# Ledger of designs, part 2: VHH binders against Ni-sirohydrochlorin a,c-diamide reductive cyclase complex, component CfbD (cfbD)

Target 1, 370 residues: Ni-sirohydrochlorin a,c-diamide reductive cyclase complex, component CfbD (cfbD), of Methanosarcina acetivorans (q8tjz8)
Amino acid sequence: MTQKEISIIHPRPSSIVAALYTLRDLNVDVAILHGPPGCSFKHARLLEEDGIHVVTTGLDENGFVFGGHDRLVEVINKSIELFNPKILGVVGTCASMIIGEEMHDAVLEANPDIPVIEVEVHAGYHNNTRGVLFALESALDAGIIDRKEFERQEYLLIKATEVEKRFGAASKEYLAPSRGDLKYKVAKRLIELLKEGKKGLVIMNAKKETGYMFADITLAVSEVAAALGKKENLVNMANIDPELGLPRVRQHAQYIMRDFIAHGVEIHEIIGGMDEYPIAGEKVSELIKEKYSDYDFAVITGVPHAIPMENLQHMELISITNGPRQVLPLKEMGHEHVLVEIDLHPKTLGVSEIVESEFGATLREVAKEA

## First folded at step 13 (VHH; from r2 with S106K)

Design s2
Fold by OpenDDE, look of step 13:
Structure s2 (fold): chain B 370 residues (1-370), chain A 123 residues (1-123)
Amino acid sequence: as target 1 above (370 residues)
Amino acid sequence: EVQLVESGGGVVQPGGSLRLSCAASGFTFSSYGMEWVRQAPGKGPEWVSSISGSGGTTLYADSVKGRFTISRDNSKNTLYLQMNSLRPEDTALYYCAKGSGYSYGKYPRFDYSSQGTLVTVSS
């Protein structure tokens, strides 16, 4: 019985945006959106804060009718002149798709002396992962990544999709956004657990740059535990292997690890790369079974729903996510406490160091009174 | 008062080696992670390497990985950076930095020296 694909009616990121973020992860210097000036404007602006130049061909209604080839050639040349990029990205849009011209022809005409990642994409795909895949395929063709990394990324993409369909925002037709539980109340509970001498796992399973804020929660828990003389009661886990992932992803892991060192926080278990959040939970489960089956509670940040519940059922769970629509699924999975860091993603774009979280700040303040 | 004093900089040819030292005082040295940061002319500060308080964990920027080695002697309150296979692009003022410890939120990640030691790699 072909599992009838659930028709999701809440908005989701587009494949165009997914492609742009992938180009960023590949350390593309300039990304050209071949489309109207407003296409993906919000995300383009955010990416500029992250150091990638995002420009547009500015296609208008005349371009839709008469074509955009010449304009694209012009913008390619202008981009090279202005920014002297090492790698150039060209990303299609719904407009370019409708026009039906081959972006490659424009690239050939411009004939840049640098690698170009061409991504023919539009926003009409059911799965935004198509944007990622197209970008990676093009990168492979351009020799920017090797076949091994491509296959690794493809595998992770499949796993990510599975997680989201099963337990994430793609698991239901509609998920109402929620702010989750009160941070103050949960902070108090966490402190109580520590005071009682309970053993806890602090698990960061973060997706790429979101780790910069989730890492603050790891810090805050350690700080509070230390203040209570209970530091030895905690085991820190994090998916911050600096050797795994695309260039920017590896850099995030490196910078976060750097900051953990600076703040005196030890990561006891590396559970994967920052792009391995879909499968890092398997490692967590294995570790719990082997070493940490007697622990009492877990603080889980990032993508909590990717961690199997099999070995977590006996623990009191405090989960922190950046997705308001993830609250209900986590509650249904059995997570007792679910918190949401609002607007976490925009707050972590363009940063190179740990960013204070609301829950981290709350936990620190509550601890002062304890 | 926290004091960090760097030494060991100088002029070296490409492919050469230098060893930097940082003498630390005014805090419990073994309790804090330490870092090396460098600043090249006309560029912003660049993180080079980090080491945990115990010395059990080390981390390197990609630009120096395989060439530089960070180490520490807690008995001497001294941080080291062994630099091998030096390149012209390694030319910079090198600073020693102290981690902030369990004081995140209101405090920077680290405090670095105001002096630094100059490393010049030129043919």
Scores: ipSAE 0.850, ipTM 0.950, lowest interface PAE 0.5, mean pLDDT 92
Fold by ESMFold2, look of step 14:
Structure s2 (fold): chain B 370 residues (1-370), chain A 123 residues (1-123)
Amino acid sequence: as target 1 above (370 residues)
Amino acid sequence: EVQLVESGGGVVQPGGSLRLSCAASGFTFSSYGMEWVRQAPGKGPEWVSSISGSGGTTLYADSVKGRFTISRDNSKNTLYLQMNSLRPEDTALYYCAKGSGYSYGKYPRFDYSSQGTLVTVSS
């Protein structure tokens, strides 16, 4: 049976970039880009903000011709001297693939006493999931993750791709960005629901570090409900299982849960790990069917389109995404209110605590005026 | 006036145990989450463990899971950290911190911390 494959023409990150972000999730301390000095410059700078040292072999014309083996050995040794990393990543670029560079021999010669994740990205792949898979395969080979975790990650990648193709940014050949609905109007509506005594689900289904900001919406809704004497009308669900995920992903879950404890906000249902956003909606749907079918509204943050509609269609849905291209698909699915946290990703890089969201701030302000 | 006074630090051999206490006053203790934080010489603060106001939820840093146990006695306004199987890398100044409660987007996660008690693990 042949599956329809659509051609996505709006911008997407490269497989090299996808590999770099996977190395971040594995808690790689230093990533070496083996190739020209300008490769992946924008994302290298973003990763520096997230605490990863990104360096380059800086190959010139001679390096392209002769493969750059000795240069890579030198940069590996220098990186260890300068940064004392616990895990080192080496990522081939399009240039290294053109000259047929085999990074493994350089890593063997340098012989570092720490794990090294080697990622050679083949040019010409038509989707960026290959970069993620290459990084994970190398991590498995290096003993940094076991086969069970590799298989779990592979499964989650498949499920994330399916969600995006059916309901997300990959569901159409082109999706225009949108700013979504007006935050103050949606905040007023949410406060009205609480004042009327309606019962609500607050569902955080966040993707990794984005949870630092989406968690603020959970805080804000809880705070406002408490001020109105309606705290008992809410159930908080969140995909913050601290035992699931690659190391950085688990760390995000730990810090966000630590902050919920410190701020006195209860999470009534743990629906998965912070990498399980593509499948956590199955747990949400089961919980609603079993325990919460009489609830009136839901505030859904993160990846709302990954939650099945079958047990949500009777509720008024207030959904908050950081994907401007996600607004139309969510509206088409039946989400009444769709909000966008446009600058979320840059604001959540390198943080270790919940940060204030624009909607959280708006909700708090509107609640004071009401 | 919020006060947190810790005790129970000292010198212990690797593999040994210590129990830290943190006596709290000046606030409704059971209404706030609490945590333990440590700071090793020459390093920044490291979160160790958290416990909810009721005591029903606990959370541990990976470095201490299975060896440390956080608990609280709300009738005595006291927070505890039982530290077992101590290692040289557990050497640090340990202090307790009071959660700030509802943040309203303005407070850090804790609004008061103690001065600390020194734990030294060495042969």
Scores: ipSAE 0.678, ipTM 0.901, lowest interface PAE 1.3, mean pLDDT 86

## First folded at step 15 (VHH; from t5 with K98R S100T)

Design v4
Fold by ESMFold2, look of step 15:
Structure v4 (fold): chain B 370 residues (1-370), chain A 123 residues (1-123)
Amino acid sequence: as target 1 above (370 residues)
Amino acid sequence: EVQLVESGGGVVQPGGSLRLSCAASGFTFSSYGMEWVRQAPGKGPEWVSSISGSGGSTLYADSVKGRFTISRDNSKNTLYLQMNSLRPEDTALYYCARGTGYSYGKYPRFDYSSQGTLVTVSS
């Protein structure tokens, strides 16, 4: 095996940001950033819109030296008073003078009657797995998750890293962003396939909350197929097992399943949980080999590069990602049509129901003209 | 005209049971997914349970899973919610709602709802 790792120069999220989103997935009510003001400010604002309160001790140079402990105790007590949280997170950030013993001592002195997840993580690391792992280890230590779930999450993180290195954003030194193929042309092609009586797989392999938008593509394809009398030519697969994942992840799966029921769209194959996008492709590949090898095309949303190609090679592939840098790698893998949902992140912020995608809207519009 | 009429609410002791019914008319009942929603005093609506048009798929909120059972009788155009092991926090106005079906990107999750029946769990 080699020691060499590809040098990556395009933007990637920090370990502190990854820790904060892991705390959100654990349904932490309040996260305290222990350190200087402005650390992770943009994402703190986004997380507050997503229903988690993010506050800071706001330390400067003197605060690190003379009063970090007391300030943390004060912010813990104030956070409990203001928000009445069920779970509290404390994230040590950015300062070599803030040590885990100091942070833990402050938590003990404040003596909250609720679970506290204490995470020590710093910005500047080259991958976000450290932030996720530290948050999960802290949650295990606090008794918020059991060892089986921790080991499952650790395994999934390893598999996600492998996928990104082999086929994703970490597969090259630099990947330029692209807007992908033209949505109206791909929509016309998809409608042609349906009119010709071709059999299609609609595979949602979404990462967590991104599923709220990718699920709209499943809705739109089903709606158009039904209008053409071709609904029975489709098989819908989705990684929305509501029993798998951290609490927020399971909630996303529940809400998306609820919405599929409400909109009358069947999901014929559940391929995993919404945190299992790195490995759900194994189930997809097995299902195709066993039951769907005679299908003609596939619409793949979310993380299409995590689906093995060995049983997809004969199909016409229409793949939708939210990563503009994913377009070239997908084309190189053999995905003929690659579309990008550029505005996905702002539109899925804090939602609890399926939201309209750009491709879904385009497909519906083109279908009216057909 | 789409009409949804619920019944079966009332006052029960903690640990007790109730069965809610929702009679549907004015549409092809079996073509629509249905759900139960509740609203406690001073709170927003909370999704409780969903069932597909055929009845083949059911789904429950974590707060009621294992205690509540959604069902439907498509020959009688009736939706049911069997509520067992009731707790004080289950106290709410319960209403049934019809899934919108194909929304074409515009409609909310449901397009028609009943007026609601009050369930009160109290000694």
Scores: ipSAE 0.750, ipTM 0.924, lowest interface PAE 1.0, mean pLDDT 87
Fold by OpenDDE, look of step 15:
Structure v4 (fold): chain B 370 residues (1-370), chain A 123 residues (1-123)
Amino acid sequence: as target 1 above (370 residues)
Amino acid sequence: EVQLVESGGGVVQPGGSLRLSCAASGFTFSSYGMEWVRQAPGKGPEWVSSISGSGGSTLYADSVKGRFTISRDNSKNTLYLQMNSLRPEDTALYYCARGTGYSYGKYPRFDYSSQGTLVTVSS
């Protein structure tokens, strides 16, 4: 029975944006948005902070009528001249779609001596994953990724979609944003648990660069536990396998792991790559069943709603997410404490080291008084 | 005083092997993550490999993955880097460093030794 796709009325990232982020993950040097200058402006600016040049053809009313082919050729050439990219991305928009010209024709005319990932996409797709898929398909065609990686990514996309539909932002027609529970209260509770000698799992299930801030929570919990003489009561898990994922994703994992090591924090269990957040819960469940069934609480950061509840039911759960709209679903799932790191994503773009989180900072501060 | 002393460097032909050692003193060695960093002439420092305090976690730069192995003997307070299949591009001064508990860019992430050990790969 094809689960009737619910009509979601809260805003979500578009397929255009998804494509851009995928290009970033592929370490594309320059991404050209073939569209109006304002298309995906905010995300484009954010991505520039992460080292990818994003430029636009700046299609206007004249372009809409007379076409954008020549302009695209011009911008391709200009981009090559300005940035000397190793890989170039060209991303369509609603405007380019409506105009109806083939972007490939412009690429052919420009005839760059470098691989070009062409993504014919618009913002009108129901699933934003289409942008990712199209980018990956093009990358495959260009020989930037192999079939194995493509299939892996495709599988993860499917799983991600399932998680979001079942427990995430796509699970309801409308989800009201919430800031979640008060951080200082939850920090106090966590400290109480530690003082009582409770055993805890600290599980980072982070999506790509968001891990830089979620990792701080892992650090903070470890620091506080150590200060209380309870460091041995904690087991750290993280989806930071540096061997898995697209190039940028692997890099994030590597940087985060390096920082953990620098901080003297042991990751006891690697539960997947930083692109495997949709399925990392399977590993977590297995580990709990096999090794950690007697633990009392879990601090889960990143994508907590991707962790199956089957083996978590007996634990007190502290979950930290970056999505205000994830609060209600997590509460409904049985997560007792739900916190939100506001604006986490923008704060982690362009970074190469762990970034201090609000909850981490709060936890450290509360611990000083304890 | 924290001291790190590197040894084991030398001249080797391409395809050859070397084993570097780093003797640590002045701190509880097993409590700290360690790393190797190298600096080639005219280039900036390049991270090579890291290992957790217990040795349970290891990490490698892509440039050395599959060729280098980081290890440690906590009973001897010694860090090791086994380098196999050496290439000319591996020529550099190699440093060992201790994790400092780096705080968000305020301090160096690692404390590096002052001398290093020179590895030269040449035909």
Scores: ipSAE 0.862, ipTM 0.955, lowest interface PAE 0.5, mean pLDDT 93

## First folded at step 16 (VHH)

Design w1 (from v4 with S57T)
Fold by ESMFold2, look of step 16:
Order: structure tokens, then sequence, then C-alpha cells
Structure w1 (fold): chain B 370 residues (1-370), chain A 123 residues (1-123)
């Protein structure tokens, strides 16, 4: 039963959160949420632990209609005084063009000496992809990114959606979570493959900051192979091109590459940027066909379901995801061993270096006992 | 004993150049990745550049890319940083650091550093 209601339609929380995460990737120092307090509170806390401040103007629905301008000017000025940001985001949480004009007028009145990205999150959009596009379109309008980068990001969003609908967590209406196979048993199998002289691919296809943990698996496999005298049997591939992506995404790639250099681990093939996980599998497939078709196994971390199976079918696959609902789809695709890194996002919050994974730690310990 | 001894710091005008050297001893130099790190007055350490043990891979912080060049001569056990087009914000204590190598779950990325040489860029 429909009810007649006159009210400001609130954008769905996932669109607002996606916009805020996109502003983080653009290296926004402070994001002002122009609207009711408590909106996106859980993710605001996580974002602050990840190095961005999220503040609100504290308006309720009635405040949107009648008086948000002066409060927004005040919050802009206070945020600049308190945090001294290099770039500021303002995210409007209502659909009204009058409120959007209020946001722009407040920014003009405050007249900060720093770039401001003004994001209007439109009501009626119900998914993360639209929230990302809101923020990117606003960054384009503000001159923070150019059209080529915007079009690249739009393309990657489309490809990420296709991967998840075909092979991922969105491939069914319901997918049961699983903790995956037992890590110590898979570690023993991996060590057995190395001792037998098998040749392996270690493929990191990680999504942005998740790479700080998945890269530890690359370290651990390399360390164990070296201890067994087998490091030359491995080829490391990773999507850590430091020249591709929004500023924070490029920074993650730089720090992970820096850490690989410091730990003496070579990455033999760069397969894309850290935002290119939906398409980096094409490069992996081409490389295997051209150079690595005689390899026996692969360790695939991050987003393994984005790697085409065509050139992997003859290999024994050890795949590590952070999505418990991804386990069954990966098994159905033909991945023999599937492991889950639980709590990856809390462990990678605010870090600027590789962090130890559960599987990496397990592999190191089993190798000492072997 | 692992030792890293740097040299080449000094005072230069904006737009000038300096070359830093880091002499390594007490370990197999070619087996370790190396870094240059800087610390401006009142600030924390900032990573500047990295080079693999063979010298085949180099990496730079965005703030120095195109202006600084890291290199090494493994026959002389020496690491270098060529700094061109220097800016006042490059003013810092610069030191070299040795990568930890295979550390088996230990994640400081370097285990030894030099004492540092001061670079001052001022008019």
Amino acid sequence: as target 1 above (370 residues)
Amino acid sequence: EVQLVESGGGVVQPGGSLRLSCAASGFTFSSYGMEWVRQAPGKGPEWVSSISGSGGTTLYADSVKGRFTISRDNSKNTLYLQMNSLRPEDTALYYCARGTGYSYGKYPRFDYSSQGTLVTVSS
C-alpha cells in the first residue's frame, strides 16, 4: 500500500559510503557530510582509521529545507582551521537542486584556498556504482581528474560489475559463506609441489589496499621456495603498476612495490594497476599462453575469479580470497583449493606497508616443520 | 658488522644539484635492496627511492620522480642518489637504508640505516 508523503528522499546509504570511499581514493583529507548526523557512521569510523576525516553539518530533514547554508559555511571554515586539509570534499545527502545550489553557494562564500569536490548524491540510486560515479563526476567537474581518467574509471566499474555478476558474490541471489579449505593442509600441499620441482605462478590480482595483505602471500611463497632451493621455479605476477589509478591507489602500488624491493622479491610481470583487477586477468591469460603454458600450479590472490580459466585449466590452483561467499563460486569454476583471509579490511586500515596474512604465516610455520 | 656510511650533503641553491653516496660494508651488497630516506626538520621519515639488489628495478616517491636518480655500483659496494632541480622542500637529513630481505614475517622494510647527511636547499 502506497502512502502519500511529502518529504526529502534520502539517498541509500551504500551510495553515500561509495562516494566517501572514492573521495578517500582521491586523497581528500576531510569530507563534510551535509545532512543528518549518524548517516554512514560505521564507515565514517573506518574511514577515519584509514586517514580521512568525516564530519557532518548535523542537519535533520527539516534543516535541509530551511537553513543549511550558514551551517555548511561554518563547518567548512572550522574544518579548514582544525585539519588544514589540502583537498576538501562536500557530500550532499539530498536530491533537491535547491540544496545542491545551497552547497555550491556555501563553498563560494567560504572561498577556501584549496580545491573542493562538491558531490551531490541523488536520490533514487541504489548501488555502490552510482555513488562512485557521483564522486568521480564531481572530481572531473572540479578539475581534480581529467576526462581520460574518468572514462577509465567508468570502464573499470562496468567490468567489475560484469565479473561479480558472472563469477562473483553477485552471481546468485544467495551464496552461503564459507571459511574455505584448511590452511595448514593447503600449505603442506604447496610445499609438496615445490619439493617435487613443480613450476608455479604466483598471481596477485588485488583490489586496492587489500594488496597489503595479499602481497604477504607472495612474500611467503617466495621465502619458502628459496629455503627449498626452488625459487627459480616461480614466476610472480602482480597488478601493482604505480602509474595507474587514482592518487591513493597509485600510492598503495608504490608502497607494495617498495616493500617487495626491500624484501628482495622480484615481480616478473606487472599485469595492471590496483584498480584494474577486473581486467588484469586478460593480461595474465595472454602471458600464460605466450610464456608460461608449461607451468604446473598457480597461487592466485585477491580476486581470483577475475582470471579467465582458459589457460589455467591444466594447473593445480590455490586461490586466496577475502570473500567468504566467493568460496563456492571459485570451487565451481575449477579452483581446487580456496582459502579465505578473514578480517582483511580491519588489518589493512591506515597501513603503508605489507602486513602478515594468515596463510603466509601458516605457510612459513609449516615450512619450518617440513 | 653491517655499516652504511653516507656522504655528499651540503648547501645548494634552488635548482641546483647534489650527488649522495652510501658506502656499504659487512654484507653481500648485491643481495639487498636499498633505499634513500629523508627526514625534514620536525617531520617524520619519508621514503624517497628504492633500488633492487641487482639494480634492475628502481622506484621513486612522486615528489622526487623525474628529478632524482637512484643507482648502485655493486663492484664498489656503493649506493648513489643523484638529486637535480632541487627545491626548498627537499631540505632534509638524507640517509640510506638496507632492505631486510627474506624476513619470514618481519615487516620493517629496512634493518640498518646510515647516520645521515644534511641537504639544505635555500636561496
Scores: ipSAE 0.764, ipTM 0.929, lowest interface PAE 0.9, mean pLDDT 85
Fold by ESMFold2, fold request of step 17:
Formats: C-alpha cells, structure tokens, sequence
Structure w1 (fold): chain B 370 residues (1-370), chain A 123 residues (1-123)
C-alpha cells in the first residue's frame, strides 16, 4: 500500500517554544529572543519561573532590517552585566527577519567569556525539529554536551517525530480537540476493577516535567488500591531513570523518584529516561510478554500512544494524556478509556515536586464514597 | 511519639570523612522512606539523599553522588549517612526526615525531621 505525506492544518506548538525548552533543559541562564516583541511571550514568561531569564531585542518592522545587529550586541552586554550568566542562549525568532551571520557577528563583537548557544528557528510544523537540532549542535560545539549525548538526542527526536506522525497530532490533516471521557466514571470503573481483584499495570511514560503531574496518578492509584487491600495486584512502571537525559531532564527524574520514595510508592520497573518516551514502549512490551501477560488492565499516563499495542490487546486500557487532540488517535488504537489533563503544562513548569492531577483528585474523592 | 535524633556531626578537614546517624523511635521504621537534608548558612534546605523503607532503593543529589552513601539498619531503627571526600561546600546543618507516606494530593514529602547536626569542613 501507498503512504502519502499529509499536511497538518490544526494548531501546533511553536518551534521557538521548543527551542526555549531545549535551552532550559541544557541549563541556559539567559535566553535572548532576537526579533519582534511579543513572539512566544506567554511561554517566555512561564519559563522565567524556572530560573531562566528571557529577554528580547524587541525590534519593530523597520529595526527588523537595519538595527538588529547593534541592538543584539547591546542586549548581550546588558544581560551579562545584569545576570552574570554561565551559559547564554540567543534565539532568532521569525527567521525571515534574521540573517544568521549577523547574529553570529553580534556574538563575536560582544565577545562574552562564556558559552553562547545560537539558535535560528521559526514557527512551523516541519521546521521545529531542525530548530531543536540546531540548538543541540550548538551545545555540542560549545562543549556543553558530548557527541554520544547529541546522537542520543537526535535519535530520540527522530523517534518522537515518527510516533507523532503515526499515532499523534501529525497523524491526520486535522484532529479535533476533545475533553476525553468523564473522569468520575472512569474512576468508578478503576475502583470496580480493583474490588474485583483484577491485576493492573500502572505505566508512566511521561515527557520530561509533565511527569510531575502524571506521577500523581501513580500515587493516587496506589493509595486507592492500598485502601481496598489490593496493593499487591499492581505493578508500577515509570520512565524515570535519573541517569538519562539533559541536566534538567535528569533532575526531574531524580525529584520524582525522591517523591515516590517519600510517599511510600514503589516503582517496580524503570523503563527508560524522561526523554525516552518515544521508545520506552519497547521495554514495556518485553516486560508484559515475559512477566505480566496475565494482567487484566493498564493505567497508562503521559504518551500512551507510544506504547505498542500487541501485548496490550487483552487488557482494559485507561489512558491519560495532556493533549486534547490525542483522544481520537488513542481511541482508534483501541484505548477504551481516554482522559485529558488539560492544564498540565502551566502547572508543571517550574515545579520541583509531584503536583496533584485532576484525575488523581477525582479518584481520591470517588474512593471516599466507596 | 515520633522522634528522630541525629548525631555524628563535627569539624573535619577537606577530604575527610564523617558518618551521621539518625535514631528513630515511636513508629514502624521499616514502613517509611527516609531522607537526609542539609542547610548551609544563609541558604535554603537542600535535599541530599533518600532511601526506601526496605532499603532497596537509594537516590542521591548530583552534588553528593559518588561521595555519600545512605543506608539503614531496620533492626536498630537507625538511618545513616556516610560522607566521604568532604569539601568546604558540604558545610551545613544536616538533618534526617521521615517520608509522609501517602500524599492524598496534599501532604508534603516529609512530616517529621530532626533538629540537625552541624558538619563543618575547613582547614
């Protein structure tokens, strides 16, 4: 059969936002947005709460052509004076306005005595992965990451793109948003499964800091199972290997595991790093085939569509995503119950501990009535 | 009554070692995860290390990984922190803390902590 490329027409995340998150993951202290004011302002403000200073050159349309170099030199020097950063990032926004050699020339003229990561990105679906790769290559050239980590990140980005095209937001020209199934009804069903003595897998396959909220679902399911005397019927899996990923990604895994220890919830299987969500499903499939093929249901959080269905087909699936446009693809794959954590992204930026999820809260409340 | 009493602090030279102890009473020690936290002068608390109730899982902050070892003896209700290759930056008040157990979406990471023992690393 013939595979055809499709054109995506519904809204997608900005490549500039993706570059900013990459810079944060690399522990950049100051990021300069070079271009018009207001580009990506909402996410720039959110990222400042995580300790990265985001500043702008703020060019108008005329300054777009004739004054960008000098303004960038000025902002670089001011940023160094004000913040004394260890790593500086410069992100060219709305790339048609920015000539790459002029951005580099400004960095050379300012001549900072610190590493500078220079990123040329523009908004657009097909360009966001190249913007991330440019940031990572610049980090490699600056000695901030080694080649092995760069190649690993490149591989993971390719695999993430494949998952998105096959099963995610890029799988159709348009995917309508959905609020998913009703949380209280799914919570009642989950409690029913536990009361019936069914055996369940609780699988967190989360992307980076989104894990701070998805981990709460692991906590909540464990709490309810314990209250019902059914804790032994559960196996928890999570992609929180603290040795894998860029510095901030490793830190997220460390803090989430620290919190699981403090809250007395065991993770029986570590399935990868918090950037390995596109491929951790292979480990999940192997584990189910070898050890858990007789389990009855699964609670899958984060990126459930990245987990192969072959060894899940016999289970009742309760899947929780943060993407409203993921509901249709998950249902088409065979996920029977699909829930959405709509406000996940703003609530998990800048945090350093597990935060309560909407489904976790719902499950806890419904369990009080049981 | 839940009690956590730590000991073993003192003054050491850079490169030296210390072993901290935290004696627990008033609860089923093996049922709770435990951690060490430190607070340097003029700074906020810094998580150092965690250990599960059984002792089967340990975890370390990057700043101490490879130099510090957390352990517990559940038969003696005692938590330990072996600190090797100490640096001046390790100077802090060190205290142990008991994990809260189930969070129910609202409880903090720990519910009891000791008063702390001072570790000073200086020439």
Amino acid sequence: as target 1 above (370 residues)
Amino acid sequence: EVQLVESGGGVVQPGGSLRLSCAASGFTFSSYGMEWVRQAPGKGPEWVSSISGSGGTTLYADSVKGRFTISRDNSKNTLYLQMNSLRPEDTALYYCARGTGYSYGKYPRFDYSSQGTLVTVSS
Scores: ipSAE 0.741, ipTM 0.928, lowest interface PAE 1.1, mean pLDDT 86
Fold by OpenDDE, look of step 16:
Structure w1 (fold): chain B 370 residues (1-370), chain A 123 residues (1-123)
Amino acid sequence: as target 1 above (370 residues)
Amino acid sequence: EVQLVESGGGVVQPGGSLRLSCAASGFTFSSYGMEWVRQAPGKGPEWVSSISGSGGTTLYADSVKGRFTISRDNSKNTLYLQMNSLRPEDTALYYCARGTGYSYGKYPRFDYSSQGTLVTVSS
């Protein structure tokens, strides 16, 4: 039954931006946006904080009429001169698409001595995963990734899309943003559960760099449990396999694991890579069924809605997400407590260590009073 | 008083091996994750390897993976770094550092470090 594509009227992530972040994940040094100067401005700035140079051809009204070929060639050459990149990305925009720009011709003319990942993309796609796919296809062509990794990524993208359509921000025509439940109230509840001697799963299912803040929640729960003499009541799970994913994704996992070690947090179960958030729930479900069926509650961070509910129904769920529009879907799924870490994504770009979360901080403070 | 004292540094030829030791005192050694960090001349500190309190979990920087092995003997309060297949780029002052434990928010990833031992890889 071809699920009738719901007409979504709230904003969705941009495929152009998705392409840029993919280039970042591939450790591209310079990404050139072939389009207007303001295209993806906010994300471009954020990416710069994460170590990638983002430049633009600055297409304007003249460029729209006369084309941007020469400008793109110029910017390619200038970028090479300024930044001496090992890998260069060229990303199309709505403007370049509409004008009918042949970006490849410009790249050929510039003839850089380094690999170039050319991504012909626009923001007109309903699923931002298209941007990722186009970037990865180009990367494959350029020899930056192999076929095996490409196929793995493609599979994950399909699964991610499915999760978003079924349980995520793409699941309804309109989802109102929400701040979720009060962090203080939920912190108190969590402490009560611990004091009562309840067994809990702390599950981090985080997407890429967002894991730096979600990891703080894992840390905070462990700290509080230890303070209460209930450390043994918790099992930590995390999708932080440092061997899986594109280079930057693996690095995030590595750095987070490093910090867990430093802070005395043991991860009892590795449930996947930081790019496997769409399917990590399969492992979680299996583990619960096999080992943890008698546990009473779960703290789930990152992408809680990707975790199947079949084996979670008997547990009190505390879920933390960075998407305000995920609150309603999670509640409808049966998550009792849903919290939102606002502005989490911008706060985790460019970092290499765990970033304190509001809920983590709140939990620590409430525990002092307990 | 917390103390970390390194030993085992020296001069070695490319392809050679060294074993560093870090003797810990003044705290419950097994309760803390430990790490090795190095600083090459003119460069900033670089994380090398980490090991959990129990020794059950180890982690390595990509630059040393497959060549270095971190270990610990909690009965001796000693941290080790076995360095094999050494390269000139491994030349650095090597430090052992104690993880901060459950003190997140007040302290960096590590709160105590040793004075360092010099490793020189040269032909």
Scores: ipSAE 0.860, ipTM 0.954, lowest interface PAE 0.5, mean pLDDT 93

